# VHH binders against Integrator complex subunit 15 (IntS15), part 2

Target 1, 373 residues: Integrator complex subunit 15 (IntS15), of Drosophila melanogaster (Fruit fly) (q9vpf9)
Amino acid sequence: MSMSIDSNKLLLRKGDMKLDNYPTCAVEALTRLETLIASRNKQNMVMQIISEFIFLERTPKDGDVRKSQALPISQMNLFQEFQLIIALIEYFSRPGRDATRNAIFLSLFGSHLTPQRSKLLSRLISTAVSGSVAPLLSSAGTWMQQVGCKTPLSLEVAQNIVSDFISYSRKTPEQLKQLPMVGPHFAANFMVAVADLYLNEQRSPTLNPPPDALLDTITEWMMENPTLCQASQQPLVLPAGAIAMPFTTPLAGLLRWVVLAPLVSNRSAYSNLHLSLLRALQQLVSSGESTALPSQDLMQIVKSLQSYCARLAESKTDPQADAAYQKCMERFAQAVQIALSSNCITNQIQLLCLLESLPPHKLMKIVIEAHKK

## First folded at step 4 (VHH; framework vhh_4orz_3)

Design k13 (from c01 with A33Y D58Y)
Fold by ESMFold2-Fast, scan of step 4:
Structure k13 (fold): chain B 373 residues (1-373), chain A 119 residues (1-119)
Amino acid sequence: as target 1 above (373 residues)
Amino acid sequence: EVQLVESGGGLVQAGGSLRLFCAASGFTFSSYYMAWLRQAPGKRREWVALISSGGSTYYADSVKDRFTISRDNAKNTVSLQMNSLKPEDTAIYFCAKDYGDYFRSLDYWGQGTQVTVSS
C-alpha cells in the first residue's frame, strides 16, 4: 500500500512553511517524486509539486489582466538558484535507475519551460559539462531527444554551450574534449542541434559558418570517436505510454556542413570532418542502421546548391567552372555513393531526380547512373 | 478557443496518394509545432509526422519518405501529403497542436478525417 498523494503533498507543504530551509524542501520533493512518477494518473500532481517546492513558482493573483495567459513566476533569488543547481547535481549523481532519473529530469524541464526554468536548465547543463557529471548529462541527452534535438529548446541549450565554452576560446576547451566519453548521448544530440544552427538557410539568409573552435571541437570528436553518431540511436528509457520523438543522428546536419562549406570557407578541418563522416556512415550500415540518412535531409542540401547556382547564373558564372561548386559536388557525390551502396537512404528515386537537376558534375553523374534501375 | 478542422480524407487504392489539410484558428499558429496522428479501429493512437514553427520535419519510421508534412503560416494551415499508400495506412487522421512534451498528451485534437486504403 502506498501513501496518498494528497498526504505526501501536505507533508511537503508543512515542511516548506519553514522557508529558511531551501533547498531542503526541493530535495525532499525530488525524493517524493521517485514514488509519484511511477503512477501514470499522477502527472498533474507531479507538475504541481515541481512548480511549488522545487522552482518556488506562483501563479498571478486574482484580478490580474494576464491571469489566463501568464506563465507561473519563480520567486527564487540568485542564491536560491545556485542552491538548486548544486542540489540537482547532487541528486542526479545519486545511485539509482536511469528510468527514474530520466523521468524526473523530463518532468522538471518539459517542453513548456518558463524563462526562469530555461535559464536554470542552461546553467545546470553547463555546470554538468564543467564537472563531468555523467548521470546528469545522460538525462540531458535523453531530454534533448524527447523534446526534439532541432527544436527551440534544444537549440537554446546548444547555443548556451557555444556561448559558455566556445565563443571566447582560441582552441577546444578541455572540458569539451572529454564530453563524448563522459556523455556520448548528450554529445551526439548536441551535434544534431548545433549542426542546425550553422550553414543552414532556414536559420539565416546567408550561409554562416560555425565558429572555428566549434568546428575544431566537433572534428576532433568525430575523428577520435568513430561510433559517436550511433550514440544518438540509443534506446529511450521512458515511462509506459510516453510518446517518443524519433531517433536522429548528427550525420545529416554535419554532412550539410562539409558539403556546403566550400561556398564560405577554406578551412582544412572540413576535409577531416568529411572523411570522419564517410567512416561513420560505413559503420552505421555495419550496425544494421538502414535509415541513417533521411532523403529529406539530402534534398535540403540540393536546394541550397540550387540557390547557389542561381546566384552564379546572375553573375554569369558557369557552375562547371566554379571551384567552390565543384568541391561541394565532389564531397556530396562521395557521401551519396556510400549511402546508396549501403542502403542508408529510403525513397532514393526522388533524391536521384533532384540530384540530376543540379548542374552536371563528373563524379556525381557516375554515382547517379550507377544507382538508376 | 482553439479550433482544428481536418479534411482531405477518402477512399484510395493501394499505391495511390491523398493530401490532408488542417485549418487552425484561435491561437498564434506560426508559434506552435503541429502534428499529425492516426488511429486505426481497435488500436492505440500513433504519431505520424511533426513540423516545427521553423519548418523542421520529423516522421515515424512507418511513413518515412512516403509522407510529407508542410505548413502555410499565412493561411494557418498544415498539410500532409501521403504517397505510396498501403492498406496499413487505413485510419482516422488527427491534427494536433504539440510542443514535444512526452508527459503531456497532444492537446487540441480535431475531429479527424477518415483514410481508407483498399488492397
Scores: ipSAE 0.000, ipTM 0.152, lowest interface PAE 18.5, mean pLDDT 78

Design k14 (from c01 with S52Y D58Y)
Fold by ESMFold2-Fast, scan of step 4:
Structure k14 (fold): chain B 373 residues (1-373), chain A 119 residues (1-119)
Amino acid sequence: as target 1 above (373 residues)
Amino acid sequence: EVQLVESGGGLVQAGGSLRLFCAASGFTFSSYAMAWLRQAPGKRREWVALIYSGGSTYYADSVKDRFTISRDNAKNTVSLQMNSLKPEDTAIYFCAKDYGDYFRSLDYWGQGTQVTVSS
C-alpha cells in the first residue's frame, strides 16, 4: 500500500547517506539491501539504491541531452572507485549466509553491467584472488554461472585474470595456483570461460593456443584436483531481470584444447591435461551428470577436425600433419569411449553419425562400432 | 615475489606519536600507489591513507590532519607518521600495493604492525 511505498522512499533520502561522505553511503546501502533483497516486490528499489548510493550513477535531471542516454553514467572519481573496492572486499569477507551474499553480488554486477561496473568487478575479483578471499570468490563463481560462463561479461573477467596473473606476471603467483582450493566454483567457471577463448575455431579462423603459463596452471589444477569440474551450484535469490543459467562444466572446452592441441603444439602439458580430463570425466559420469558433456560441444570438435582435413586435401600432403591428425583422433576416441559407455552424452546417435564422417581411425572405428546399439 | 614488511608499531599514550614503515620488494616500487590500512580488535579492516606514484596523498576523515603518508622511492619504503594518537587508533596496521595506475587491485601481505594507544 501507499504507506509502505512512502516509508521506503524515506529510507533512500534520510539519514547519513551523503555522497560527500563516501564510501559510508555505499556501506549503509549494502546494510539496508540485506533486508530488501529477499522481497520480490522490492527488486526495482534494490537496483535504484545500488545505482545511486553504491556506484554513484545519476538519473539525468539537468536537461543535459548527453546524460539522457539509456545507460546510467557513474559520477565516481578514481579515489571513490578505490574506496568502493576496499568496502566491497571487507563486505564480502565477513561471515554471513551464502545465499544473501550471492544475491547482493548478483544485484551489484548483474547481466546488464555498465562499463564502469564491469571494470570495478574485474578489479574486485583480481583483488580477491590475490587476497584469497574465499567468500567473495564463491560469489563471483556463482555470478559467472548465472550470467553464463561463455558470455562477454564472463570472458572479460577471465581475460582480466589472465592479464593480471599470467601476462603481466613474471611467474604464476601462488594464490592463483591455490585457487581450486580457495574458490573451486570460481576456478571451474574460469576454466569454462578461458577454454572458450583458445583452440576454438568459432572464436578465431586460426587455432590460437593458450599462453604457456595458463596451460601449465590449468594442467596442474586438473592433475591435483580431478573433481574440480564437479564444483556444486548454490541456490540463489535472483534480483529483478536475472535468469538462472544451466549448469556447465569445463570438460568439453578443455577436451577441445587437448584434442586439437596436436595441430598447433607438441607440449607434454597437453598429454598430462588429457590424462587428468579422462580421470575427471570418469568421476563426473559416475555422478549421473547427463548434460556434463553436451554432444553439441563435441560436434564442434568434429567440425574443426573436418575443416583441418579439408585443408589437407586441398594442399600437398604433409606427413607431419597426418601424424598430428592421428594423435587428435586417438585422444578424442579415448574421451568419447568413456563418455558413451556412461551415457553422459546427449543426442548420442547424432554424434555417432557425425564421427563416422571423419577420415578413418582405428580406435575411433572400434568406439563407434561398440556403441551403435 | 612481492613482499611487504611493516614495522614501527608499539605502545604509546593518548596524544603521542608513532612512525610506521613498510619495506617493499619484488616489484617496481616507484610505479605503484601505496596505502595503509588498519584493523581494530573486533572491527572490520579500514583504509587509512594512500600515496600515488606521483606523490598525491589522500586520507580517511578519521585521521585527516593527524596522519601523514610519505614514500622514499630510492629505499622502496612507504611511511605513516601518526600524530595526536587516540585510543580509537589502536589497531594492527598493514601496508598495501596496488596493481597499476587506477587501483586495479590491492595486495595485502605480512602480519602488519600492532599500534596500541593507552587511555
Scores: ipSAE 0.000, ipTM 0.185, lowest interface PAE 19.4, mean pLDDT 76

Design k17 (from c01 with G100M L106F)
Fold by ESMFold2-Fast, scan of step 4:
Order: C-alpha cells, then structure tokens, then sequence
Structure k17 (fold): chain B 373 residues (1-373), chain A 119 residues (1-119)
C-alpha cells in the first residue's frame, strides 16, 4: 500500500536546514524529488520544492505556502547560479534511473519556466556541451523533444549555443565536433531547432544564411554520423509519467537549407550537406520509415521558390535560364524522387499539385510525371 | 594556454594554519574573478572563497571568519589563508579561473593541492 507523505515533513527548512546553506539545500531537494516525482498527487509539492530550495524563487501566494511558513526567497545572484550549475552537473552525472532523471529535468525546466530558469538552462547546457557531460545532454535532448524542438524554449537554447560556440567565439566550434558522439539525441534536436532559425521565410522575409562555422559544423556532423536523422537514436526511457512525443529529425529543415541556399550563398559546404542528406534519406527509406519528409515542410520550400520566381518575373528573367533557380530545383527534385519512390512523403497529392505550380524544370517535371498516377 | 598551479597544502594539526597559493598564466589575470573550491574523498566539490577583479570577496559559511582570500595582480597569484583549521577542512583544494563564466568554469581547474587536518 502506497504511503501518504505529509508535505510539511518534506520541507528542508525544518530543524537546522536553511536557505542560507546554498547549494546544500538544492542538492537535498533533488534527492527528495526522486521519491516525489512519480506521484501525480504530489506535483504541487514537487513544484514548491523546486521553486523554494533549488531556484530560490519568490514564493507564489497559496494556502500550503502560508501554512508552511515559507522563508523569504530571493532571486539567485550570479554566484548562486554558478553553484547551482555545478550541483546540477554533479547530480545528473551520478549513476541512476533514466526515467527519474528525465522527469526531474522536465520538472526543473518544463512548462513553468521563468526567464531566470531559461537563462540558467542555456548556461547549464552550454557548460555540459563544453564538458562533454553525456548524461545531462541525454536529459536535455529528451527535454527538447518533450517541449517541442521548434518551440521558443528549444529555439532559445539553440540560439545560445550558436552564440557561445559560433558567433562570439568565447568557445570554439571545435568543442562542438564531439557532440553527436557524446549526446546524439541532443545533437539531432539541436539541428532541428537551429535549422528553423536560418533560410526560413517564416522567420525572416529575407533568407538569412547560417554563419559559416555553424554550416561547416553541421555538414561535418551529417557526413560523419548520418544516424542523426534516424528515429532509433531517440532515448527509449521517457520521463516518469510523461506521454511519448513524436520523434522529429533534422532532415526536412536541413533539406530546406540546401535547396534554398543557391538563392543567397555559393558555399561548397551546401553541396556536401546535400549529398549527406540524400544518403540519410536513402537509409530512412530502406528502413521503411514513412514519416521521413513531412509534406508541410516541403510545401514551405515551394512557397519560397514561388516568391523568388515572382521577383524574376518582375525583372523579365526566365526562371529556366536562372542558374540559382536551376540549382535549387535540381537538389529539390533529387530528394523528392527518392522520397516518392519509397512512399516516405506524407500527403503526396497536395505536394505534387504545388510542385506543378513552379516554373518547369526538366528533372522535376520527370519526377512529377512519374508519380502523378 | 591557460595554466593554474596550486601549492601550499600539507598536513597540519587541528587549530593550525596553512596558506595556499595559485600561480596563474596564459590570460589577463587582473581582469578575472578567481575562486577556491575543495573536494573531500567521497564528497561533492564545494565552493570555499571568491575574489572579484576589483578585490571584493565572498566566503562559504563553513569557512567565513577563518579563511581569507587575496590576490596579487603583479605576480598573477591568488592566495587562501586558512586559520583555525578543523578535521572537516581536509580536502583537495582547487583554484579556478573564469569562475563566474559559466561557459568555461569546468575547463580551467588546476590539479589541486592536498590539505590534511589531523585531530
């Protein structure tokens, strides 16, 4: 029979334990969460413990907090944030149960994420990348999947990694090279997020290319580890009490990069990335994976190409004579052909209709005609 | 290259004193906060003392009023004066650069210096 735990007995401020003994109170709180996290009836207590003893947040007004005579909780200063990062890295590096670890991580940084927790999460993950802390990166990868890889939460994490290792050069891109080996699930979800930030008309009216070092890093990752596009790298151990979220791959987002790149860039890395993506797609196809290329993402590529062709029409340039458009269509047709031949594109009929709306391209016309039925 | 070399550890009786030194090279020492941390066998690493680039200091409650952190920017050295030592102070003591830089805090730790306090 399940034991009912008195919430007042689980607070760390009874006896000699106080908030002035940081980060000891945070470490003790993490240990207590291991017992509480599996109980739906104790979720409010889990959140109170996290807020009061881990993040030192201002206590929200509720009956339990008033009854428990909560000590004043101040915002963490920079030094306390550093102490917490050390404590979390050490905690998540311990041998333990993956489901419990992942549930605690999701509770720390889930739906109740404050701006302070968001900034701390980005610093924590950046530190874990730098230090190759595989268990923490595994939990972070699962977290990105559970909250959604293209949500503002995941995009902020991705932007901070780009800032730390690429844009401002406080760290080096070389520190990222081992990431797919240390944390493959995190690396894959990072690529899903970062692919959404660049060469995406929905995010910017101009197609902004990724920084050269980021492109080179991702290209190297894909050439060395095409399994980053495979669902099989997904952690099998879900957070305790969580519902399985669909696994996403970076394939569609990176395909948008290589297809649209000729419109804004002449970098040779895009050709290498394109080749690696075709190989990854062929492997997914051979394994029978039917969700390799979502039609919605491919239709967004068509829309961007339509916008480009409209501008060519204004200048009275024939799209069939435009080198950039020809290269875009060549790469797009190759990927679409592999996917269509293997029944891996969702909602094929709608996609084919949109492709037919583009100015004719020899290879794409052959692909469309072969699959019109 | 960043290099931190700790020294000054040893065996001392309870109530005694030791002074630890950290010699730093490979960076603009005067521009960075420096810290001392310690790790006892089988226990977690814990922070001991911090000194800012401007000379402001902070201490863990367990060592406050017993330990004093100081720096010498001319010699690129940070020091920890440890008074009224207790058996509980027995640990390997580490010097850390970029302590407040969350991106590099784990990359620039020295090998440490052993402090043993006998009862």
Amino acid sequence: as target 1 above (373 residues)
Amino acid sequence: EVQLVESGGGLVQAGGSLRLFCAASGFTFSSYAMAWLRQAPGKRREWVALISSGGSTDYADSVKDRFTISRDNAKNTVSLQMNSLKPEDTAIYFCAKDYMDYFRSFDYWGQGTQVTVSS
Scores: ipSAE 0.000, ipTM 0.170, lowest interface PAE 17.7, mean pLDDT 78

Design n03 (from c04y with L50F)
Fold by ESMFold2-Fast, scan of step 4:
Parts: C-alpha cells; structure tokens; sequence
Structure n03 (fold): chain B 373 residues (1-373), chain A 121 residues (1-121)
C-alpha cells in the first residue's frame, strides 16, 4: 500500500498549508512536526516541511555539476522573517513537553545551517533574550550543548549577543542581568562559547577585544549565581547508545580565558572576573562539588601555556612578554591551589608533573610542593 | 559528500607505538570537532580522543598521557599517536566528525570504515 502512504504524506505536507497565508503555514507546520518528530522514518518529511513551509526555501537550478552542493535559496522577504521570529516565540512559549520543543528547535536549527537560517537563529535568540522568553532560551541552551558550545555555530550566537546587547552599551542591560535566572542553561553555555570566542588563537586576531561591559556582566553573574560555574543546570537525556561528549564547564572555560588574558590585555576587568571565579570555585568546593574544575581542563590550560612559552622562546626581544607570562601563572596557581585543596582531583600526580613542566613560578612552585606526596 | 578514511593500524608488541591517520574529504577538519573512537572485540564503541576547532585536545582516562591527537590543516587530516600500547588497546579505531543531534538523539555525522590495531603481549 505504498500509494496510500504516499498520498497521505503529500496531503499532510501540502493539503491545508498555503504559502500565501504566511506565517499561518509555518505555525501549522510546527504543530504537525510535534506528531512527526517521534518517528525516525519520517525525518525526510520533517526536513521537507521545515524547508518548504517554515523557511520558504527552494532548491537552486544550477545544473547537474553542482546540484548536490547547491545551497537552498530563501524566498523570504524581511517582513516574513519578522513574522517567523514572532511565530517561533509564540510557539516556544506554549506549555508542553520540553523534549518535544528541544527536538523541534534542533530540527529547525541543526548543525548544518544555511547562512539565512543562521541569521534567523541569531535574531530569534536575541529577541528571546530581550523578551525573557524562558522556554525558547531553554531550548537554545540545549541546542548549544547538542551542537557543541565551542563550535562555529555557538560562537556566532555568542558574538551576536555581545554585538546586540553589550558592544555599544555603557552599562549592562537589565535583560542580560536577569538572563541567569530566566535561562540558566543558555547563560552557562553562552559563557563557555564567549570564553572560547575571545581566547581562541585562530580567531582572536580577527576579533575586536571583548567589551568591559561583557566582563562585568559575567563577573556579576558568577558572583550572584556560582552554580552557573558547573555544567548545565538542566539535565540532558542522551538516547541509548549515544557517547557522552567531553564538555567544558563555564568555570573551566572562563578560567582558561582569564589565565591567558594577560598575554593580550592589562585591563582591570579581567582581574575582577578572575577574583569572582576564585570565589565561585571556593564556594563550590566548600559545598562538596567535585566536578566544577576537572583535571583535564586544568591540563588544557597547561598546554596553552606551554604553547605560549614555545612562542616566547622564538620572540625573546619583548621583555613585557615575560611579565605577562608571570601574571598568567599567578592567576593559574591561585585556581590550582583551591582545586587541589579540595582533595577531589583525579590523576593529581599527572597534573602536578605537567605543572612542573612549565617554566618556574614562585607561587606555582609553592602550590606544587604543598600537594606533592 | 563527506568521507573519512582511516589508516595506520597493524600488529604491535606491548609497549610499542603506532600512528593512525584519518583523511577527510567534503569538509575542513580545522573547522570541526573531530574524534577517535574504538571498539574492542565483544564491547561497545568508546570515545578515545577529541580535538576541537581551536586545537584543544581531550582524552579518555584509559589513554591519557599515552595517546596524542593532532591535525594537519594543510593535508586535511587528523592523526592519533599511540605510545606505550597495552593488550587492552586492541580494537578497531574509527575517525568521526562529532555528533549532530537529530530528533532521535545524538549521532556522529560521519564515520570511517575503521583500522584494526592488535597489541600482543
């Protein structure tokens, strides 16, 4: 009965959905996706409905040579893009099962985004931050974790938030001050993305320096919400057979950023952020939390410092570079001391050996000697 | 079209070393999170090592300090240097572009065919 199944599929895809009444067809499509998304066999139909009735995309007619590599062409005008943003905000504000909303969000904005969908995603998230749309921010936070918080997609989202709310502001906007309470999962993953965005050696030369308002905002978040230092506050249920991917806690990502910051900046905002991270770490350790700063993340910082030392050996003409390294080591030693004092670090001997491989620093030497048995 | 091809596996004595290679086509390894996974006889697949777009590396506890993941952006390849090999490291080793989450959950975008590593005592 293949003809009957195909006829029902075509009716479901086209029967009552009319492109001439946008955004109604997008709202109807979202509702239909709630039923279809649970079926693996209907994934192609889900993607077709999303492309045709939500994003108004068509396949370009560029001939056989590049047919399989052709990007979908958006037929949306600016008004329709605005209508879609509003429709999505209304949809994700509805009461319902979080797993379904998260699955739909991921189907709309998977890891293989067209430039247009990427732009719409950034606009959607900025609108949700501005309007404090908690369910949408929850789905966005889960999406960032699923695609990876340090991937180009997550970094672009983070960069757009900085651009939209921080870069031209003299003071932190109220909607950003409340973000950890409205969308803690999104705020946590945003901090991981931001730390990598401004610290990644391959991208840092092309980026403007982070605004002081950004550093001040994160400092305030960490002071008021130290639990954001850990992994996402919302549980992520992985399907059977899925492999748990390594992730960076906000504390680990931010610590790496502030430890390496002296290599590029002497701004006091970094020192304030560093102190807030040490306070958060101390609070989490005191409450019995052993996973806030894993040994693997500390070892990653060691590797970053080793890479810088190799570069310093090639560029011995700058005496300020040595002073910068000493400041990096001072910040790192303070964090290591708190982490090791918790007695919760696995592979402590390996970590201490790696720390000893770095050029000598007075405080780090004291920390190493105090914890070596 | 995305394709991953592993090579460099073989038979080695315990304490020996091997270097595995993963040649990627259809995408750029420097812009993606890349993984090495392994499957030992009668066991499920497990994660071994990851390298992110920024070059940061992560390792499973069982291989930490013995294995090193790296990439060659010019050749669009990812490699795994395996030192101080143990019989427990015997497995088929797979290269993968890191997970895309669909409505069914986490999955790796693309897998290679794998390369066999056998470590004798």
Amino acid sequence: as target 1 above (373 residues)
Amino acid sequence: EVQLVESGGGLVQAGGSLRLFCAASGFTVSSNYMAWLRQAPGKRREWVAFIDSGGSTYYADSVKDRFTISRDNAKNTVSLQMNSLKPEDTAIYFCAKVPYYDSSGWTFDYWGQGTQVTVSS
Scores: ipSAE 0.000, ipTM 0.251, lowest interface PAE 13.9, mean pLDDT 76

Design n04 (from c04y with D52Y)
Fold by ESMFold2-Fast, scan of step 4:
Structure n04 (fold): chain B 373 residues (1-373), chain A 121 residues (1-121)
Amino acid sequence: as target 1 above (373 residues)
Amino acid sequence: EVQLVESGGGLVQAGGSLRLFCAASGFTVSSNYMAWLRQAPGKRREWVALIYSGGSTYYADSVKDRFTISRDNAKNTVSLQMNSLKPEDTAIYFCAKVPYYDSSGWTFDYWGQGTQVTVSS
């Protein structure tokens, strides 16, 4: 076994990575990628070349893939894309450690994510949702956390799920009803992503409101699976000087979205979602678990409301805008009351001071005074 | 082969507006994620705005509701409309093709020379 380190340098040798019998050659490449990931001498350039070969972004030149250059566009046709999707589902469904599957997934889609890989990733995830492919959805959920659940990459995945399963449906599709049980980590991170997606869309010049079917789906998930509000947490290791992505729990993300929703839309589906979130939070508090709603996320809601109030003060007062603010504060006060009753909120004094900085609201005043000691 | 050329920068008073242009060659903007980034003197580069191939746009909180990113697929260009400019917006603005984002931050390919924006108080 003294040769294990040296063997890694031979994984791209002449004649070993042949572009025949696709997708068999891609499966063989995945096996080599797994070996490199397990190695103490991980070589990022070699892993990149292997991933490029898998997506047909690099083909062997003179029988040696190392002599070739990465192509600007993948040479995969639609049939080869289908073959790769099936091969990936098959590969990720085999017995093995989650950490290994997650590392392979990140190597394929976390690095060098071109428009074509992004498109294939969306099709892969939608196929996995349709087929209830739990191991692949688990890796996809971890990938969303690793790249950041509120980043453009995760938002695109979320938008494609909404498009594929929700936008043209008046009822929650059966595949989505099972998703919290089949892929809880993916479902949790999907909710964080859609909450941020639609909060950002609310600030766009062209407003694309979320379908009622989306709000209803998430409401059903929360009512039937309240533990889904807990974060799917995987350890993230960032290199020196890197910017850490803020971690947001599903409950925190959904609450921010629902609390701020009256500022742009007053739909009953949001009220139903809000009620389901309050019930989930109450159940978590009763069980001694309240870490799903950190004080930092509550403080971010305060800052958003402060920004809104500042804009109103600079503009002519709209009676509808004032009514919207009152509804936001009502929802927020209800959630804050339950959260503070847990006695698990960090920086409570700072949170209370920040809440007091908002324009007066009767219920919020009662909540603040009740928890000021 | 791949080239990005920024233009449209200049000196402007606080509260003013500027429109930046990015001319791309060697690839098509309609099939790629395109971004605007900026770098103030002595500071790290930060992303400002992003446009997806499908047209969806995203903005950094510091510029949200003030800046608008758009593209002209026929001319293969990306634009950044900057309104209500502040002294803090003073920076060199870069256009970039976005191949990847990871937990370490943004990875950008094909940087141009940038265009200087100076906002006086």
Scores: ipSAE 0.000, ipTM 0.126, lowest interface PAE 19.5, mean pLDDT 76

Design n05 (from c04y with S104L)
Fold by ESMFold2-Fast, scan of step 4:
Structure n05 (fold): chain B 373 residues (1-373), chain A 121 residues (1-121)
Amino acid sequence: as target 1 above (373 residues)
Amino acid sequence: EVQLVESGGGLVQAGGSLRLFCAASGFTVSSNYMAWLRQAPGKRREWVALIDSGGSTYYADSVKDRFTISRDNAKNTVSLQMNSLKPEDTAIYFCAKVPYYDSLGWTFDYWGQGTQVTVSS
């Protein structure tokens, strides 16, 4: 039966919880949050329960003049961290309402994310990938969209997955190969995050180049799951009143990365990934998906190439003689041809004008001329 | 091939003792975090004990002062000595490898098939 929610009842529910039975108190807290999370005006109570009973966090003492700069410190020992990860995996594996589960996940990891919670989040997601925990990966995928796939939080998760399953693995685990089938929304958002992470590699001197194994894994994902890009465009299962972060399709993000990759490195793995992206784009167009490759993302590729050509001009290098520029334009022209042939690009005239502003390329010129009519 | 094989489970009276063994192949227990976890029918999986690469041990509150985790580096085995057993200790016990240099934490790496422990009242 429904009950009126008031401050006295919420204080009583909080008073029922005890810290001496970890992880039982965390499990009980998660269950009670299912009721509280439905009410946005109780968010302070939700956050306090999470801090006290799930993460065992202590707020700095009132005498500390730096308390406004100090984040809560977790009192969990290593063993309790293991217990929490298992409890969270079992909780998020329970049958239940997706909106409620996703709201709880966002409350756990979406705000005031301490280094301890960030580390636990990475451990939780890595464990869910290894165990093929589909419901948790679904919540993690939604979380990446809610916080933004290109934010530092999402990029750190992506970098840790690359580190754990690709850089330190002697072979790709079967769980990672099956990720698009088990957690398509997470896989799609992960690809958006890694594309952004490595697209900005030139501006991140501390980041190592992407492993060939990463490029090969994404290529296999795209070849075996040509409709994977559609998953990132599906409506998010969000709680009422939640603000969704802007969608970026994995196809758009990955295409920007592979088109601009010759400016940094010349590796065959990028060419294989590019081919898989073209096939995925053709499949999406054939299935009636008209928004797989937004014009804004294509225009951003043009701006990046314009900046590159300006630097070549300062070095007195002809862009038409530059091998890197030629390879970028070849890949870009192939993608543009498929996108424009779908006749579903918004602002097509503006896009064509921007493409014509780039130094001439034989294939791109043919593509532009074909679509002026 | 990496493999973990649990043994030593069985039926025991309340207040009795059992010693569980975990034989590892394909890696060395001395360079890894090793754990015991258990799952009772209809209950959640729970961590019981952990031994790190340095030999430090950690225990769940429910088993503290009753259970002892140890390793034999020469035999590449991990053991769990269970004393003062209670009916609540009835579960399938699993041995797990946890990578110590894994910055992402606790992967489900090389869980064994488990060994059944039944404690009668």
Scores: ipSAE 0.005, ipTM 0.453, lowest interface PAE 10.1, mean pLDDT 78

Design n06 (from c04y with S104Y)
Fold by ESMFold2-Fast, scan of step 4:
Structure n06 (fold): chain B 373 residues (1-373), chain A 121 residues (1-121)
Amino acid sequence: as target 1 above (373 residues)
Amino acid sequence: EVQLVESGGGLVQAGGSLRLFCAASGFTVSSNYMAWLRQAPGKRREWVALIDSGGSTYYADSVKDRFTISRDNAKNTVSLQMNSLKPEDTAIYFCAKVPYYDSYGWTFDYWGQGTQVTVSS
């Protein structure tokens, strides 16, 4: 009952905000959102405040024929964008409730971002990585999980991190080496995003392959932090009406990438990454974790290999004589053996049937036979 | 206006098949996570299938090997092929745009009225 009275007071406060003195109006808006975000029936008001006073957006007009009529247009200049980045870094570094900060971050940078907000988000996260801003990276990591680690939004963030810290640097900067300790949730979800990004790009002859420095960085992260992949698996409090669904673990995403890598590349950096993943999987399984490699993710690897073998059949190539297929199956069999031996796989019978549908491989045949009931 | 319109539901005998369609307007399905959910009378909504922006598919254990989710980017549609239907599959089926999926909890943007599927025993 009291929430109706509070809503009226908050609506009156909105009328007092002034767009002059940026970024003061953005800072004031963020403070007001702390109260509003707790009221689930105020989402439209939250979105209006964010659009008007934080991102300085306007509704598209018929005169803007080159732009989508569905998305707001930013009025921010480059100096105001810089001021907002600094204000957001200061805001997310303040003492407060993590749940509130995470809800505000999701409200600022949810789905269907304008190009302006997307660009600002990438700059904000890169700045937070450089400055080791742990609270902001924590919120960013939660955001990536909430919007999906394989969405265009998360892939763009991952690509910008690779661009900023790896592609234009001869060696990994010190701030990237510390990322698993400063922002473990972000680091784990970044690995999911980058694995998906490069899994698809490696299949195109017109795109550059992932830098060895990226593979080496992830390998070092996994070797130094074998439990890093558990960071993104922290229990989440489900909002009202939410439905539990399976999610891709960082370990599953990285494994899919490294298992399928021989189809496009013979680089030793992938072998080193594979060994670090097997070590991490063994430690995770030994600790009694219920889901290290979801069966659905393993089945996706089978489908990719089935597609590859269908192409080999068209060219009358024997899969048993194909070096790339043999290497994929060797890596896959090693991971499947660890996963199946731990009883952590759901729907094991279906997985075994799908594995049997693949052209025979020496090690995989041994693994399948060992786990038949 | 963002809108999802489901179609293809109907009455079918156990062991039969149905194909559901979801026509999307106001956004592009190829750039979004799309899900099928169902709600049986007197029961909570449950998800049954998901297709992510990269084309990877995920299924609830109750529908594995029987249902297939797909999309047609040219027509801006999402489809659910339902084979070997069981009486337990009787429900209203909803097409939803998913703002996030890579967690064990979900919030869905429901934009359709749903399509009724009834499986006779």
Scores: ipSAE 0.006, ipTM 0.320, lowest interface PAE 11.1, mean pLDDT 78

